# VH-VL binders against q0aze0, part 73

Target 1, 268 residues: q0aze0
Amino acid sequence: MKIILVNNRFKENTEKKAQEIAGQLSALNVEVIIDNGLDEPYAGTVDFIMVLGGDGTMLRAARRYGQRAIPVLGVNMGTVGFLSNIEINELAEYLPLILREEYSLEARMMLEVAVFQQQSLLTRVFCLNELLLRSNSPRMLSFALEISGQKLEPYRGDGLIVSTTTGSTAYSLSAGGPIADPQLDAFIVTPVASHIINKRPLVVSPEREISLHLLEEREAIIGIDGQIKMDFGAENRVLIKRAPHPLLMVNLKAKPFFTSIDRSLQRQ

## First folded at step 23 (VH-VL)

Design SC1
Fold by OpenDDE, fold request of step 26:
Structure SC1 (fold): chain C 268 residues (1-268), chain A 122 residues (1-122), chain B 113 residues (1-113)
Amino acid sequence: as target 1 above (268 residues)
Amino acid sequence: QVQLVQSGAEVKKPGASVKVSCKGSGYTFTNYWMYWVRQAPGQGLEWIGVINPDSGGTKYNQKFKDRATMTVDKSISTAYMELSRLRSDDTAVYYCARGREHETYLGYFDLWGQGTLVTVSS
Amino acid sequence: DIVMTQSPDSLAVSLGERATINCKSSQSVLYEYDNKNYLTWYQQKPGQPPKLLIYWASYRESGVPDRFSGSGSGTDFTLTISSLQAEDVAVYHCQQYYSTPLTFGQGTKLEIK
């Protein structure tokens, strides 16, 4: 068996823990690769990915490895989030199940985000939570939203979020988007401070495509999963589709989603 | 060994074009953005542009958008920067540099070529 | 465009003493969503390309001695060498990568007094 341990190089405790776990796994004749995000993703074949940290680390791991159909386990290290399945102190208990491949998988839809410069592809990214288009100034943006070739009325506001159902409990939630069942595949299009009063979020079929571009000569930004930043100008276009492969999240421990989210919201 | 190796020094006349090459080795060429930066004698650094070696997508500094052309040959892990309509003030050391951040062109550079001196004189 | 201004343009420091170089950006290079400063420092010795020294404002590149440190946030940043060594003689550059065009400071020449 070969396992990748994904940690956060900016969190020293995760690095130390990764080394410890690597030692333990090696003692069990498991090959281990540690990925702290500094270098390019490991290109070799692996059987399992453990993410040590919080939701941010999981998002990075998803972007790096999600397209490879590898089971990904979130191991929480003292943070609050929705993407971890077990706690670090529970790892020893569940390790035998991992090694025997006795676990269930939950497929989570990812986004395919293509960013264009004029008519040329600049880059393509797969992400688990969302794409954000937002103004880089206090002024509202004017941009075009198109869904499966249907051109909506020009949008005016601070920005727009296109999220997966997984991402519905992330930034989309803060912007007033609906809470979505993570077992459902859909796009959630959430306005960010629209000039239209009560501009409603859209729930869109994963079979459709979403495109965005500015209608003015202004500088904006696009953000992906809150970790990737790019400039967005009049010469840019974004095309969003369902990723061809879902992220395979490992379920070792039952975590009731709706009970958890209800409790979380009650505390806010 | 991870490295970038650039082509040799060039001497050009005003109005001519120059094409500098940059070969990457020791890493997956298409996984890193490639940047071009120049430095005039005794001056600071100036960003020319960036290219995604995988997609071929480019983004240029507006100052150079009409004169600079960046390309890649993935088969030999080589990036190219061509600068046309050369002027005397284009005299500089030109560097290729690898971006540390894989997912965006808004990044910093963890690996540099040795530089290519381009001299433009009558 | 974001303008980067270093200060001083040049300085001489005695061996073993502290060296301080400042870099100011014309606008904030702090990204609110990831809470990171898009600021980098490079060291450049004569006849050599720049070498990555500090990234994300305060993180040392692998192999960089502990005497080097980066600090600051928003628009004001500082590179500090706690105890200057002979091999530290170089030009130092700050660079922002918050937005395009990517821009550099004018450079600071550090010499031994």
Scores: ipSAE 0.930, ipTM 0.956, lowest interface PAE 0.4, mean pLDDT 95
Fold by OpenDDE, look of step 23:
Structure SC1 (fold): chain C 268 residues (1-268), chain A 122 residues (1-122), chain B 113 residues (1-113)
Amino acid sequence: as target 1 above (268 residues)
Amino acid sequence: QVQLVQSGAEVKKPGASVKVSCKGSGYTFTNYWMYWVRQAPGQGLEWIGVINPDSGGTKYNQKFKDRATMTVDKSISTAYMELSRLRSDDTAVYYCARGREHETYLGYFDLWGQGTLVTVSS
Amino acid sequence: DIVMTQSPDSLAVSLGERATINCKSSQSVLYEYDNKNYLTWYQQKPGQPPKLLIYWASYRESGVPDRFSGSGSGTDFTLTISSLQAEDVAVYHCQQYYSTPLTFGQGTKLEIK
């Protein structure tokens, strides 16, 4: 068995823990690759990915490895989040199941985000939570939203979020988006401080395509999963699709999503 | 083992064009953004542009948008930067540099070529 | 464009003493969503390309001695060498990557007093 341990390069405790776990796994004749995010993703075949940290680390891991159809386990290290399945102190308990591959998988839809510069593809990113378009100034943006060739009325506001159902509990939620069942595949399109006060979020079929571009010469930014930042101007276009492969999240421990989110909201 | 190797020094006349090459080795060429930066003698660093070696997508400093052209040949892990309509103030050492961040062109550089001196003189 | 201004332009410090180089950006390079400062420091010796020292304002690149440290947030940043060594003689550059065009400071020449 070969396992990738993904840790947070910005948190030394996760690095140390990764080394420790690597040692333990090696003692069990498991091949281990540690990925702290500083180097390119491991290109070889692996059987399992273990993410050590919080939601941010999981999002990064998803972007790096999600397209490879490898089971991904989130191991929380004392942070608050929704993407971890077990706690670090529970790892020893569940390790035998991991090694025997006795676990269930939950498929989570990801976004395929294509960013264009003029007519050329600048970059393509697969992400688990959301794409954010936001003004880079105190002024509102004017931008066009198109869904499967249907051109909506121009948007005016601070920005727009296109989120997966997984991402519904992330920034989209803060912007007033609906909470979605992670077992449902859908796009959630949430306006950010729209000029139209009652502009409602849209729930869109994963079979559709979403395109965004600015209608004026303004400086904007796009953010992906709250971690990737890019400039976005009139010369840019964004095309959003369902990623061709879902993230395969390992489910070792049952977590009641709706109960958990309800409790989390009460704490905010 | 991981390195960027650039083409040799160039001497050009005003109005001419120069094309500098940068070959990457020891890593997956298409996984890293490639940047071009120049440095005039005794001056600071100036960003020219960036290219995604996988998609071929480019983003230029507006100062060079009409004169600089970045391309890649993935088959030989080589990036190219061509600068046209050369002027005397284009005399500089030109560097290719690898971006550390894979997911965005807004990044910093963890690997540099050795530099290519381009001299523009009558 | 974000203008990066370093200070001083040149600095002479005795061996074993602390060297401090400042870098100021005309706009904040702190991204509120990830709470990271898009600021990096390079070391450049004569005839060589720049070498990465610090990224994300305060994280030291692998292989960089512990005496090098980066600090600051928003618009004001500092590169500190706690105890100057002979091999530290170089030009140091700050760079922002918050937005395009990517821009650099004018450089600071560090010499031994």
Scores: ipSAE 0.921, ipTM 0.952, lowest interface PAE 0.5, mean pLDDT 95

Design SC9
Fold by ESMFold2, fold request of step 26:
Structure SC9 (fold): chain C 268 residues (1-268), chain A 122 residues (1-122), chain B 113 residues (1-113)
Amino acid sequence: as target 1 above (268 residues)
Amino acid sequence: QVQLVQSGAEVKKPGASVKVSCKGSGYTFTNYWMHWVRQAPGQGLEWIGVINPDSGGTKYNQKFKDRATMTVDKSISTAYMELSRLRSDDTAVYYCARGREHETYLGYFDLWGQGTLVTVSS
Amino acid sequence: DIVMTQSPDSLAVSLGERATINCKSSQSVLYEYDNKNYLTWYQQKPGQPPKLLIYWASYRESGVPDRFSGSGSGTDFTLTISSLQAEDVAVYHCQQYYSTPLTFGQGTKLEIK
């Protein structure tokens, strides 16, 4: 069995814990690849991904590996969030089940984000939580939203969030979007400080295609999962679709979403 | 080993073009944004632009937009930068540089080519 | 465009003493959503390409000696060499990557007295 062990090099104790766990797994004849976020993603075939850390580390793992349809387990090492399943101190208890593949999987929708420079594709990025379009100055943006070719009335405000249901508890929530059941597949489109009162958050079918571009020259940015930043100007547009594959999250321990909402949100 | 190897020094006359190559080895060429940066003698560093070797998509410093052309041949892990309508003030060392951040061109460079001196003189 | 201004343009410091190089950006390079400063320091010796020292303002690259440290936030940043060694003679550059075009400070030449 070969696994990827994902940690965060910016959290001092995660590197030490990753080495300790890799040693334990190697003693059980498990091949271990460590991904601390600094080097390129591992390209070879693996059976399982173990994420050591909080939601931020899971977001990076999802972007790097989520399209490979590999089981991903979140192992909390501190503050409990929405994406960890077990605690680090429980790993020894659950390790036999992991090795025997005795667990269930929960699918979480991801976004595929294509960014264009004029007519040319600049890059594609995958996203577990959200794409944020926002102004990079005190001035408001004027921008167009299209949903499957249907042009909505222009938006004016600080920006827009296009979120998955998993991302509904992240920046979308702060901007006034609803908390969504992560078992649903949907886009949640949440205006940021809209000048126009009738621009309410929208819940949109995952079959739709969402397009954004500026209607006037302003300095804006695109943010992906709160971790990836790009410039966005009048020469750019972004196209958002449901990603080809969901993130496959491992369930070893029951983690009821609705009874844990307040505790999970208090991390911020 | 991981490295970027550039083509050799060039001497050009004003009005000509130059094309500098940069071959990456020891890593997955298409996983990293490739940047071009120049340095005139005794001066600072100046960013020319960036190319995504996977998509071929480019973003240029406006100063160079109409004179610089960046391309890649990913089958041989090689990036190219062509600068046309050369002037004497284009005399500089031209570097390719690998962006460490995979998912965005907004990044810093963990690997640099050795540099290619381009001299523009009559 | 974000203008990066280094000070001083040149600096002479005795072996074993502290060297301090400052870099100021015309706009904040702190991204509030990840709380990172999009600022990097490079070392460049004559005839060589720049070498990465410090990224995200304060994180030391692997293989860089502990005497190098970066600090600051927003618009004001500092590279510190706590005990200057002979091998540290070089030009030092800061670079922002908050927005394109990516821009560099003009460089600071560090010499031994």
Scores: ipSAE 0.875, ipTM 0.928, lowest interface PAE 0.6, mean pLDDT 92
Fold by ESMFold2, fold request of step 26:
Structure SC9 (fold): chain C 268 residues (1-268), chain A 122 residues (1-122), chain B 113 residues (1-113)
Amino acid sequence: as target 1 above (268 residues)
Amino acid sequence: QVQLVQSGAEVKKPGASVKVSCKGSGYTFTNYWMHWVRQAPGQGLEWIGVINPDSGGTKYNQKFKDRATMTVDKSISTAYMELSRLRSDDTAVYYCARGREHETYLGYFDLWGQGTLVTVSS
Amino acid sequence: DIVMTQSPDSLAVSLGERATINCKSSQSVLYEYDNKNYLTWYQQKPGQPPKLLIYWASYRESGVPDRFSGSGSGTDFTLTISSLQAEDVAVYHCQQYYSTPLTFGQGTKLEIK
């Protein structure tokens, strides 16, 4: 059995713990690949991914490995977030179940984000929480939103968030979007400080295609999962679709979403 | 060994073009953004642009957008930068550089080619 | 374009003493959503390409001696060599990667006094 162990180099205690856990797994004849974010993603066959840390480390794991249909387990090492399933001190208890593949999987929709320069594809990235389009200056943006070829009235404001249901508790929530059941597949489109009062958050079918481009020359950025940044200008557009594969999150320990919302938000 | 190996020095006349190659080895060529940076003698570093070797998509420094063309041949893990309508102030060492960040071109360079001196003189 | 200004243009420091190089950006290079400063320091010796020293303003690249450190946030950044060694004679560059075009400081030449 081969496992990727994902940690965050910038949090030194997770690096030490990753080495300790790798040793424990090796003693059980498990091959371990450590991914601390600095090397290219492991390309070989892998049976399981274990993420040590908070939601931010899970986001990177999802972007790197989420399209490969590999089970991913979030292991909390501090404050509980929305994407961890077990605590680090519980790992020994659950490890036999992991090795025997005695767990359930929860599918979480991801976004596929294609960024264009003029008519040419510049890059394609995947996203678990949200894409943010926002102004990179004190000036408001004027931008166009299309949903499956339907052109909405132009937007004017600081920007726009296109979120998954998993991302509904992240930046989308702060911008006024709804909390969504993560078992639903949907886009949540949330304006950021819209000057046009009739622009309300939209919940959109995952089968739709969402397109964004600027209507005026302005400095803007695209943010992805709060971690990936790109320039966005008048020569750019972005196309957002449901990713081909969901993230497969491991469920070992029952974690009722609705009764835990306040606790998870308070502990952030 | 992870490395970037560039083509050799070139001497060109004003008005000509130059095409510098950069071969990446020891890593997955299409996983990293490839940048081009130049340094005139005794001067600082100047970013020319970036290419995504997977998509072929490019972004250019505005200063060079009408004269620079970046391409890749991913079958041989090689990037190219062509600069046309050369001037004497294009005399510089031209570097290819690998961006460490996979998901964005906004990054820093963990691997540099050895540099290619391009001299433009009559 | 984000303009990067280094100071001083050159400096001479005695062996074993502290060397300090400053870099200022014309705009903040701090991205609030990841709380990272998009700033890097390179060392460049004559006839060689730049070598990565510090990334995200403060994180030392593998293999770089611990006498090198980076600090600062937003628009003001500092590279510090705590105890200068003979092999540290080089030109040092800062680079921002907050937005394109990616831009570098003009360089700071460090010499033994």
Scores: ipSAE 0.875, ipTM 0.927, lowest interface PAE 0.6, mean pLDDT 92
Fold by ESMFold2, fold request of step 26:
Structure SC9 (fold): chain C 268 residues (1-268), chain A 122 residues (1-122), chain B 113 residues (1-113)
Amino acid sequence: as target 1 above (268 residues)
Amino acid sequence: QVQLVQSGAEVKKPGASVKVSCKGSGYTFTNYWMHWVRQAPGQGLEWIGVINPDSGGTKYNQKFKDRATMTVDKSISTAYMELSRLRSDDTAVYYCARGREHETYLGYFDLWGQGTLVTVSS
Amino acid sequence: DIVMTQSPDSLAVSLGERATINCKSSQSVLYEYDNKNYLTWYQQKPGQPPKLLIYWASYRESGVPDRFSGSGSGTDFTLTISSLQAEDVAVYHCQQYYSTPLTFGQGTKLEIK
């Protein structure tokens, strides 16, 4: 059995723990690849991904590996979030089940984000929570939103968030979007400080394609999962679709979403 | 083992073009953004632009937009930068540099080529 | 364009003493959504390409001695060498990567006094 062990090299606790767990797994004849974010994603075949850390580390794992249909387990190391399943002090208890593959999977929709420079593809990235378009100056943006070729009336404001249901509890929530059941597949389109009063959040079918571009020259940025930043100007366009594969999250321990909302949102 | 190897020094006349190559080895070439940076003698570093070796997509510093052309041949893990209509103030060492961040061109460089001296003189 | 200004342009420091190089950006390079400063320091010796020292303003690259440290936030950043050694003689550059064009400071030449 081969496992990728994802940690965050900027969190010393996770780096040390990853080395310890890798040693324990190697003693059990499990081949371990450590992905601490320094090197390129592992390209070979693996059976399981274990993420040591909070939601931020899971976001990176999802972007790197989510399209491979590999089970991903979130292991919390101190900060309770929405994407961990077990606590680090419970790992020894659950490790036999992991090794015997005795767990269920929960699918979480991801976004595929294509960024264009003029008419040419610049890059494609995947996203678990959201794409943020926002102004990079005190001046507001004028921008166009198209949904499956349908041109909405222009937006004017600080920006826009296109999130998954998993991302509904992230920046979309702060901008006034709804909390969505992560079992649903949908886009949630949330304006940021809109000066057009009739621009309300939209819940959109996952079969739609969403396109964004600026209507005036302004300095803007796009952010992906709060971790990836790119310039966005009048020469750019972004196209957002449902990613080909969902993230497959391992469920070893029941985590009631609705009864845990306050605790999860209150923690960093 | 992981390295960027550039083509050799060149001497050009004003008005000519130069094309510098940069071969990456020991890593997956298409997973990293490739940047070009130059340094005039005794001067600081100046960013020319970036190319995504996977898509071929490019972004240029506006200063070079109409004179610089970046391309890749991913079958041989090689990036190219061509600078046209050369002037004497284009005399510099030209570097290719690998961006460590995979998902964005907004990044810093953990691997540099050895540099290619381009001299533009009459 | 974000202008990066280093000070001083040149610095002479006795062996074993502390060297401090400053870098100021014309705009904040702190991205509030990841809470990171998009600022890096390089060391460059004559005839060589730059070498990565510090990234995200304060994280030391693997293999860089612990006498090198970076600090600061927003628009003001500092590279510190706590105890200067002979091999530290070089030109030091800061670089922002908050927005394109990516820009560098003019460089600071560090010498032994």
Scores: ipSAE 0.872, ipTM 0.924, lowest interface PAE 0.6, mean pLDDT 92

